# Ledger of designs, part 2: VH-VL binders against Uroporphyrinogen-III synthase (hemD)

Target 1, 246 residues: Uroporphyrinogen-III synthase (hemD), of Chlorobaculum parvum (q59335)
Amino acid sequence: MKTVLVTRPKHQAAPFVRELEQYGLSTVVFPTIEIRPVAGWNVPDLTKFAGIFFTSPNSVQFFLKHLLQTAPDELKNLQQTRVWAVGKTTGQDLEKHGVSIEPLPKIADAVNLMADIDPAEIKGQTFLFVRGSLSLGTIPELIAEFGGTCVELTVYENLPPSLEDTQRVKDMLAEGKLDCLSFTSPSTAKNFFEAIGSKELSDSVQIAAIGTTTSGALEKMGIKVDIIPEYFDGPSFAKAIAEALK

## First folded at step 5 (VH-VL)

Design m07 (from d09 with heavy chain N31D S104Y; framework fv_durvalumab)
Fold by ESMFold2-Fast, scan of step 5:
Structure m07 (fold): chain C 246 residues (1-246), chain A 121 residues (1-121), chain B 108 residues (1-108)
Amino acid sequence: as target 1 above (246 residues)
Amino acid sequence: EVQLVESGGGLVQPGGSLRLSCAASGFTFSDYWMSWVRQAPGKGLEWVANIKQDGSEKYYVDSVKGRFTISRDNAKNSLYLQMNSLRAEDTAVYYCARDFLEWYTGYFDYWGQGTLVTVSS
Amino acid sequence: EIVLTQSPGTLSLSPGERATLSCRASQSISSSYLAWYQQKPGQAPRLLIYGASNRATGIPDRFSGSGSGTDFTLTISRLEPEDFAVYYCQQYGNSPRTFGQGTKVEIK
């Protein structure tokens, strides 16, 4: 039996694992980016903010879970506060909890979101930015440029893989127990090789990339890509890996 | 009320074996990861091993890998630590602890009173 | 592995005084995954604080935790006689989980 390393984040891995296993492949899940909720923060008094910004579904999920567990009375204040979301998915997650959002930007990014706001609405006001550790500084920078104050609350972290999981994968590579390493983004590839600390792989290990962007990133790192699907989606990727490993 | 009661400690010669037990009560044992944490006389605390709710995943500190085996019996609300090839450096009070995971890792919210293991000739 | 260094090694104080205990990590602790425990002679450790600043169930409000990254603090605002004990910090952001060497709070 052939074993495939899945490097997708844990919450995204399950459908891809199921596809691979349907082809009779064994899988090892090794997320190269771990999304982890931050502990120890307190829900601020939401009445003190002119508005609140969310840029990812993760920031909404972790913020609301914590709010509902520790300060459920603040939900009514959130529902009465101006709230901005960068994209449709983030906005829909907020709306499911009765939170009205300001109009979405035509292009789902922070620059276009901020471009749609009248600077006069920001000047002299304080805003909350609910973020992850690797979130871009675009929103705080533009709020400051428009004369406002931005309080940043980090509710999740993008972490490298655990030392425990990393050692397990290193041991499996050394013992010849991995037949294919699969990558679904440039960052999963870069983070994987940083975590294992080596680009030296046995010729028996196949390298799979979901598309040309990921393949290009691997090639820039000096890594030869063996498997690329015809279509750049999960089911096509699983099929291409299964066909290459038979 | 949560209670954890350890047993099985004692004096053993280097190279010997001991099996520690921990009896849990006052909570649904099968819902929690469980750990063993030790403390050498006059020293600080050291995490030793943990085990998933269903026993499917087990993790160990490097110094005991291959020598210690953690296991559990959910029907008996019991946690075990099989210690083989014991060394003088394994001398410690061994605590059974409930492992409260905050995502995929955690802190220890309840501890037993501990059982002393002395490895000496 | 992450090494936690506690300071001072010993605090000699009187009841009613404020105790400030430091825990420094050899590298940044992610997500504020830092806990504090109290241990009295001959007894098991007792959880005081988790997530750097959250009090465990039943812990008096005179105990507070703060800090992030590499620098963490446990504060006892007004020492009671029962607070004289050894205190340990513990990180759970990275495997293996590690503890500091302890700070002894003793009566003057």
Scores: ipSAE 0.000, ipTM 0.470, lowest interface PAE 13.4, mean pLDDT 88

Design n01 (from c01 with light chain A32Y N92Y; framework fv_clesrovimab)
Fold by ESMFold2-Fast, scan of step 5:
Structure n01 (fold): chain C 246 residues (1-246), chain A 125 residues (1-125), chain B 107 residues (1-107)
Amino acid sequence: as target 1 above (246 residues)
Amino acid sequence: EVQLVESGGGLVRPGRSLRLSCTVSGFTFGDYAMSWVRQAPGKGLEWISFIRSKAYGGTTEYAASVKGRFTISRDDSKNIAYLQMNSLKTEDTAVYYCTRDYEDSSGWYYYFDYWGQGTTVTVSS
Amino acid sequence: DIQMTQSPSSLSASVGDRVTITCRTSQGISSYLAWYQQKPGKAPKLLIFDASSLESGVPSRFSGSGSGTVFTLTISSLQPEDFAAYYCQQFYSYPITFGQGTRLEIK
């Protein structure tokens, strides 16, 4: 039985683990970034904001889950407020809950999103930025430059893997118990090798990358990529790994 | 307003073929995966088939009960999903629903946020 | 395939009652579970996704809980329009599977 290391965030790992296990593979989950909801915040009065910004699907999911559990009546206010999303997936997650979004930027980043907004619409207004702990400060900085006020609400945080879990993975690598290491983003690859503290791997260990961006990041670190799927998605990635490990 | 409208159902003899269509409006069809779910008279729900968006390769999956007999497809230019049903059996008698599937950016999640009204397929002699 | 077992298969209740429906899975599915309501002669409608997230437009009297292999749908104060069939669905793995349904009937 071949064993695959899954480095996805814990809340995103389960479907990928199941796909791999259906192919007869064993899995070990080692999230290189653990995404956790931030507890103890209250949904602000959304009528007090001229607009609300979301830059990741995680910020939408954690914000809406908490809103629907603790202040479900605020959904109507969210649906009546101007809402910006930096990319298509973030926008679709909002639209699923009846939230209309302002036009997406041509380039899916915060700089280009802010560039599409008339500064006159920001000056003297207050905005809410729903964020994670590692989110960039681009939106608050540009709102301030345009003369507006930005209230920041952190709804999730990124945590490194535990020392105990890291040692377990190091031991498994040393004992030849891992056949494949899978990476779904440049950051999962970078964080993995930072946590392990070594780029030296046995020739028997295969490296799988979900796409060319992740593969390119691994190659820049001096790590040869063995497996890349035809399509850069989870089901195609699981299939490619299963076929390579036959 | 999201709408899914199924058509093409009817009465058909065992061993024959039938093609169902699902015409959608109110969203960007090409961005979503689509499924067919059926319900036999007085029975529960059974997922039949799934087709992913073209951005994720347009890959398909089938329930074991229909694999090799049914083919799911889509025409993004017309906003239509199809289910081609071959070698029909009396056990295929059901109401067939078209669904819009929630699919995150990595293709991980597939639950059905909107359903059509259904079209009835009756397979009998 | 992941087997989904709902209990009870039917129950009778009165308006204002608290009703709980349970869904058990043959293997762990984390939180990848949805609940649907189907009124007589109508298509199913999504109520809850990701085990506990309420779909837009669904009344707050509906709630979901659970993780792993045991999940519950609760209606805190039953209304006349809630008499329907309820289905759980896992989206953890293909093939997608549903519970056999729970029919909620007026007492």
Scores: ipSAE 0.010, ipTM 0.488, lowest interface PAE 9.7, mean pLDDT 86

Design n05 (from c01 with heavy chain S105Y, light chain A32Y; framework fv_clesrovimab)
Fold by ESMFold2-Fast, scan of step 5:
Structure n05 (fold): chain C 246 residues (1-246), chain A 125 residues (1-125), chain B 107 residues (1-107)
Amino acid sequence: as target 1 above (246 residues)
Amino acid sequence: EVQLVESGGGLVRPGRSLRLSCTVSGFTFGDYAMSWVRQAPGKGLEWISFIRSKAYGGTTEYAASVKGRFTISRDDSKNIAYLQMNSLKTEDTAVYYCTRDYEDYSGWYYYFDYWGQGTTVTVSS
Amino acid sequence: DIQMTQSPSSLSASVGDRVTITCRTSQGISSYLAWYQQKPGKAPKLLIFDASSLESGVPSRFSGSGSGTVFTLTISSLQPEDFAAYYCQQFNSYPITFGQGTRLEIK
């Protein structure tokens, strides 16, 4: 049985793992960056805020899941509050739940989002910023500069792979138990080789990249790519890996 | 090939205990949340309990009908999930399925992508 | 708890028919809904997740649609192996709840 290492974040890994397993492949999931919910926060009284800021699809998804689980009645308050999103994907995730968003900035970043807001609307008001642990401080800084108050709520963490999981993967590589390493972005490739601390791989290990951008990043690192799918999507990637490992 | 195999079912008297096991192969067990779902004869599906992956703290949740009587646990070194059933009642009579869960980023189940064949528990005098 | 109501509870159909099963929820669940098929004496099998995403290996004659509180599972051109019970499941809120099931029978 051939074994494929899946380096996608855990949230995104399961459909790809399903495809690989249906081809008769074994899988090991090793997220090279893990996104985890932050536990222990309570949904604040949303009527106390003049507005709420979201800068990533992750902040929307983690916040709304927790809200719907622990304080579902607050959804109506969210739908009646002013809400800002920095980009189209974040905005669409909010609109999917009946949340109207303020107009998107022409340039999808926090500086341009804040530049479109009249400082008079910020001064003396309290805002909620729903964030990840590695989110930039741009929104809180500009709200403070405009004379407002920003309450920050961290709803997810970006974590490197654990030392325990990294050692397990190193051991599997040393024992010849991994037949293919799969990468779906330049960052998953870079983070993987940083975590294991070596670019020296057995000739028996195949390197799979979902597309030309990821393949190009691997080549710049001196890593030869063996498998690239015809179409740069999950099902096509799983099929290409399965065919190569026959 | 993903496989989930339940064992430990049987006939048991009311008030007694029974432990179900779910042995798993074909995937990295420790990376998935696991559930138990039951089905009484001729009835629909009822979710009973889940246990999160170690990455999300290995925490557990229970349906109100079994809370305080049933305990879910896992042994990642053996690739086994357990359901300890105490103070069994006749209404616990059902086929018990072990499932692999597509665990979302909040530690909730998304859906149940693989199911075991089920093990029958009959609670009767 | 989120109440899941399927309609109809049972229906009779012929091979080649288009069949639609509806699932209604007591609260909005966005698209956090899955559909399962269960044949007599067998475990359920996942068909659809996230309301409309077809599980790998499931025939293209199965499709799902809907959002919020009303969802449908459609089987175009019914095949002999499709006579089974069908269940919807929400995963928006705990506890996880299922519909009561729809039994699809040969006419």
Scores: ipSAE 0.000, ipTM 0.425, lowest interface PAE 13.0, mean pLDDT 86

Design p01 (from l02 with heavy chain N32D T105Y; framework fv_levilimab)
Fold by ESMFold2-Fast, scan of step 5:
Structure p01 (fold): chain C 246 residues (1-246), chain A 122 residues (1-122), chain B 111 residues (1-111)
Amino acid sequence: as target 1 above (246 residues)
Amino acid sequence: QVQLVQSGGGLVQPGGSLRLSCAASGFTVSSDYMSWVRQAPGKGLEWVSGIYSGGSTHYGDSVKGRFTISRDNAKNTVYLQLNSLRAEDTAMYYCARDLGYDFWYGSEFDYWGQGTLVTVSS
Amino acid sequence: DIQLTQSPSSVSVSVGERVTIDCKSSQSVLYSSNNYLNWYQQKPGQAPQLLIYWASTRESGVPDRFSGSGSGTDFTLTISSLQAEDAAVYYCQQYYSTPHTFGQGTKLEIK
């Protein structure tokens, strides 16, 4: 029986675990990011922004939950504002709430998203970046470089994995008990390798990334990616892993 | 704003086929989780199929291999192709949009179509 | 498959009264502090309408008299100060595991 390490936040892991188990795979849940909503922020006046950027499904979830609870009238302003999403999953989360998104980049990362925007549309304009505490600074940096202003709103925080769980995973890797490591964001990948303290893996261990943004982050760390699904969603990812581990 | 308008039901013999349509307005179906849920006359609800982020499809055990869910992005429409129909497939079929708080798998159906009646009888 | 069982199958109550509907799951639908359970309302001749998700979170526009509670395998929908328009069939649904399954329904009649 092949065993897959699931590194998704605990509150999002259950459906993915069940999907993998339906394919006859064993799973170990090791959330490399445990996420907590940031409290106490106020939804800004969304009419002040020329556009809003989201780079993760978590930023969409926590932003919309807080908006609907504290400032529900701002939903109409969000629906009338230009909104950018880095990848299909983030974009689909926004569209579920009646938010139209700008065209997705060919390569699902912030650099390529920003490359598709005419700098003249950014110069002299103010943008909102809805982020997590560990989000990359690519969007604010490029907006500033193009002569715009970027207001950053942190809506969730990332917590590290426990030392006990980390040691258990290290032991499993050393004992050859893990066949596949699955990553669903750049942060889950980065935090995983920081937590285990090594990038050296047995040749028998396959690395699975849900999409090109996560794959790109792994490659920047010197990690070869073995499995990427045709579509960047949970069911497609589980299927791709199951097919690779036959 | 959000509407789901269904069509394509009818009376068919056992072993026959039908295609149900669900036309959406106020949102984009290619970027949303869409499901079909059926209800036999006087009975409860049964989830039969879903099309998720990126085009992944899933089916309930009772319909797997016989039904196919698909979408046409240009027409902003979701379809359910019903093949090898049986008397027990007689039901009102609803198209539903998933609210998606669990955005990869979701299943909070926040908007429903009006329903399409499928009757399988000899 | 996860099986959901509702009780009672039917109930008749007067306007202004409180009613509770129970939903029992054959296995836990709790994961990491989240209960993967929804409640729907269906009036005769109409499609179902979402009332509550995550076991206790009201859908936008749903009146405060509707509340959900419970965790793991035991869930309750409560309607306080019942109104005439609340006459309907109520369904619980789990989305912890595919296939997503519904309870058999509880018919609420207003006297």
Scores: ipSAE 0.000, ipTM 0.414, lowest interface PAE 10.9, mean pLDDT 84

Design p02 (from l02 with heavy chain N32D S107Y; framework fv_levilimab)
Fold by ESMFold2-Fast, scan of step 5:
Structure p02 (fold): chain C 246 residues (1-246), chain A 122 residues (1-122), chain B 111 residues (1-111)
Amino acid sequence: as target 1 above (246 residues)
Amino acid sequence: QVQLVQSGGGLVQPGGSLRLSCAASGFTVSSDYMSWVRQAPGKGLEWVSGIYSGGSTHYGDSVKGRFTISRDNAKNTVYLQLNSLRAEDTAMYYCARDLGYDFWTGYEFDYWGQGTLVTVSS
Amino acid sequence: DIQLTQSPSSVSVSVGERVTIDCKSSQSVLYSSNNYLNWYQQKPGQAPQLLIYWASTRESGVPDRFSGSGSGTDFTLTISSLQAEDAAVYYCQQYYSTPHTFGQGTKLEIK
């Protein structure tokens, strides 16, 4: 049985883990950035807001999961409220729940989103910003500049991998228990090698990159890439890894 | 505003070929997972093929080597090319959007086309 | 492949009554606190429509009389106060692993 290290955030890793396991592979999930829900918040009365801002798929997912578990009747209020999303993926998550979104900005960032809003629509109004712990303060700052009030609700936090999990992965590498390290972005690759503190790997360990951008980042770090799929998506990536490890 | 409009289909003899079309509006097919699901007369649903946002294609075991899924991003249309048709391929064929949160997987078939009937008979 | 088995194969009930449809999976479809199980409704001559996803989340526009429950291998679709327009075939579907498989369907007839 070959073992593949998955470096995606834990809540996003599930489909990829399932695909790899379908091929008969074992998996170890080691998120190079762990995303965790924030506990202990209550869903606010959504009728009190002129609008709600979401800047990441994570903010949508953690907010909606908590809303559906603790205050499901608020979904109807969310569906009747003006909602802004920074990018297509964030918008699709909201639309999936019957939430109509305001037009997306041409450039998927908070500055361009706010630039598309008439300041007169912000002045004297109260807005909710659903955010992560590391989210930029752009939306609250611009709402305040336009004369509005922004209530911020932190629903998830970004954490580095635990020292215990990092040591476990280091031990597995030293013991020859990992056959493949998989990377889906330049940041997952950079953060992984920063966390383990070494770029020296056994020749028996295969390095898999989902596409040329991630592969290029690894090569610039001096890391040889062994596996790149024909198409740069999850199913193709799992298949390429399975074929290389058989 | 999401709509899937299908065309193609018809009666063919065993060994024949057909091309089914699924024209999308209200979203971009290159950004989403698109699938074909079929239903034989009086029977249940069977997933037959999918194309993911990155362009990879997947097929059910019953159609591998005979069917080909493709898309034309400029026309925002998904196609299913059916070759070497057999009597057991007779079914209503639906295209469906499998909405994903990123380009890994789809999560659900949230919009379906109206269906295209394919009849394989001598 | 994951096999989904529905029961009953058909059921006939009156307007205003409650009905439950069960779906059993040959293996768990639970991962990271989410059940990868959907429910669809198909009326005669129409394409299927998504009702429930992630085992218990109602799709937008679906009446609240429809509810999903269950975890792991055992799932239930409940319609709490049947209306005449609910006559249809209902399918469960798993998206835990490829190929994405469907149950055989349950035909609901209204008396």
Scores: ipSAE 0.006, ipTM 0.436, lowest interface PAE 9.5, mean pLDDT 85

Design p03 (from l02 with heavy chain T105H S107Y; framework fv_levilimab)
Fold by ESMFold2-Fast, scan of step 5:
Structure p03 (fold): chain C 246 residues (1-246), chain A 122 residues (1-122), chain B 111 residues (1-111)
Amino acid sequence: as target 1 above (246 residues)
Amino acid sequence: QVQLVQSGGGLVQPGGSLRLSCAASGFTVSSNYMSWVRQAPGKGLEWVSGIYSGGSTHYGDSVKGRFTISRDNAKNTVYLQLNSLRAEDTAMYYCARDLGYDFWHGYEFDYWGQGTLVTVSS
Amino acid sequence: DIQLTQSPSSVSVSVGERVTIDCKSSQSVLYSSNNYLNWYQQKPGQAPQLLIYWASTRESGVPDRFSGSGSGTDFTLTISSLQAEDAAVYYCQQYYSTPHTFGQGTKLEIK
């Protein structure tokens, strides 16, 4: 039985793990960054804000899950509040819950989002920024520059892999227990090799990248990529890995 | 405003072929997972096929090798080509959208087309 | 393939009553604190409508009398106070793996 290392965040890995398992592969999940919800915050009175900003799908997901569990009546207030999303995926998840989104920026980043807003709409107003612990400070900075107030609500944390989990993966590599390392983004690849502290891999270990962007990042690190799928999605990636490991 | 409008069903003899269409508005099919789900008269739901944002395709065991899912991104339309049809393929065929483009978002069929009836009989 | 079995196959209840529909999975659909189990409602002559996803999260616009519970292999859809418009067939569906299998359905008739 061949074993594949999955480096995607734990809460996002399940469909990929299951696809690999259907091909008869064993999996080890080693998130190179873990995302976990922040507990203990209360949904603020959303009517107090001139608008609400979301810059990641994770901020939407963790915010809405907590809102629906602890303050479901606030959903109607969210639906009546101006809401900005930095990108299409973030916006689609909000729209699924009946939340209207202000127009998306042409370039999906916070600077371009803020550039599309008239500073007169910000001056003297209070906004909510729903964020993760590693989110950039661009939105609060620009709101303050334009004379507004930004309340920041951290709804999830990004955590590096534990030293114990990292050592376990190092031991598995040294013992020849991992047959394939899979990477679904440049950051999963970069974070993995930073965590293990070495690029020395047995020739028996296959390196799999979901697409050309991730493959290019691995090549820039001096890592040879062995497996790339026909289509750059999870099911095609699982199939390509299974075929290469037979 | 999300809409899925289906067409292309009808009556066909065993061994025949049909192509079903699912025209989308309010979103782009190339950014979402799209599926076909069928329902035989008086029976339950059966997942038939899916096409993911990246273009990979999957099929249920009962239709593998006979049905082909495809899309035309310029027309924002998903198709299901039905070949070598059998009486057992008689069903209402629904197209359905999965909101997500990745594993974090792809957990449910949130919008469904109105259905297209396929009848296979002599 | 993951197999989903619903019980009962059919139930007839009065307006205002509480009803529960069970769905049993042949294997766990739990991963990282999320259950990949959805519930759909299908009224006669209509396409299915999403009611509940992740076993217990209500879809936007779904009345609060609908709730989902359970984890791993055993799941329940509860309607706390039946209304006449709730007469429908209810399906559970797993999204843990492809193929995305459905239960056989539970027909809910209001007397």
Scores: ipSAE 0.012, ipTM 0.459, lowest interface PAE 9.3, mean pLDDT 86

Design p04 (from l02 with heavy chain S31D T105R; framework fv_levilimab)
Fold by ESMFold2-Fast, scan of step 5:
Structure p04 (fold): chain C 246 residues (1-246), chain A 122 residues (1-122), chain B 111 residues (1-111)
Amino acid sequence: as target 1 above (246 residues)
Amino acid sequence: QVQLVQSGGGLVQPGGSLRLSCAASGFTVSDNYMSWVRQAPGKGLEWVSGIYSGGSTHYGDSVKGRFTISRDNAKNTVYLQLNSLRAEDTAMYYCARDLGYDFWRGSEFDYWGQGTLVTVSS
Amino acid sequence: DIQLTQSPSSVSVSVGERVTIDCKSSQSVLYSSNNYLNWYQQKPGQAPQLLIYWASTRESGVPDRFSGSGSGTDFTLTISSLQAEDAAVYYCQQYYSTPHTFGQGTKLEIK
């Protein structure tokens, strides 16, 4: 019996699990994360900030989507403001919208980003940090240490997998009990590998992506995709996985 | 600053070959999905091929086995090798960046090259 | 392959008016709350430009007079308060299944 890891949120996983089970496959449900927009925030007056920090593609995407829907005139202010991005993907999405970014840190984390900034440029200034609910407090803490003020705007909520469930999946991988890892969105792929802390997998483990968007996200992370269905729906995905696992 | 600059088109005999080039600036092709889309004179758009960040390649049925997409990361350039060309391959060929990289967007072609005309005739 | 059919094939309207362009998919392009359907604008002699993705989300820099709607198999691009610069061919495109397919195009002429 082959075993497939299902990384979808629980409420979406049930139909897919049933389809996989019809093919005689065993399943393990491990919702890697659910990302939800935070409702009810207003786009601040961006001219009030000496600079704006983004540490994830999610913070850029939820912020810009809301800005374009509710305060599109603020885009020009964003384009005229100093903007920092922690990593290349975050920076690219900003640049796609005509936003110039400050030089990226050599190591894509907040500590290294802040280390590249002259503290004199922070002292006495107010900055905006666009974040998720689970973002680390590194940027606000270092801005405060350098004598600046950091306004934090939470634009999405991360609901991570439990440490207990994560350890169970790590143990199953180490014991060779998982034959296929299935991903139905870029976020399920990214958050899975963040949760397990490694991109190195046994050659016996197959990687399945429901469509080219998810496949592309995996390949961007350096993960080779083994299985992709012709049609990007649950039934076609389950069939493709069953066919590949025999 | 994002630009895709194309070259390598021209007139070729049936059965001939051409290599199209798409040089990128303002972003790294190996971090993005890159596609080729063609348009026959007076006709609509047809997706031809794609190369994803990890190097996997996909082809439309009309060109599979004859065309090869590749990239040179050092030159930040994507190529489309056209072999066994037929009269029906006559078209403007566009390279395009495919945005299939983020969690809330599907795949979309957000930046396009200027196009390269390929004419297959005697 | 998923086939996209646009209607009308051409339409002629005046500056300031509203126009709608329909796109019908041979099968649903809805997956996990997202419709994998995009809209592009192509002006004569130019490469296509992305207008709308996920059926209803405007691309950055696209005027709010452009809007997309629909779900599953039936989609509409609406252009309100038409400007002379909006004269172009408009294409819908799906990314739900490979190969990626486009509609046949709708030519919009401004009188």
Scores: ipSAE 0.000, ipTM 0.380, lowest interface PAE 15.6, mean pLDDT 84

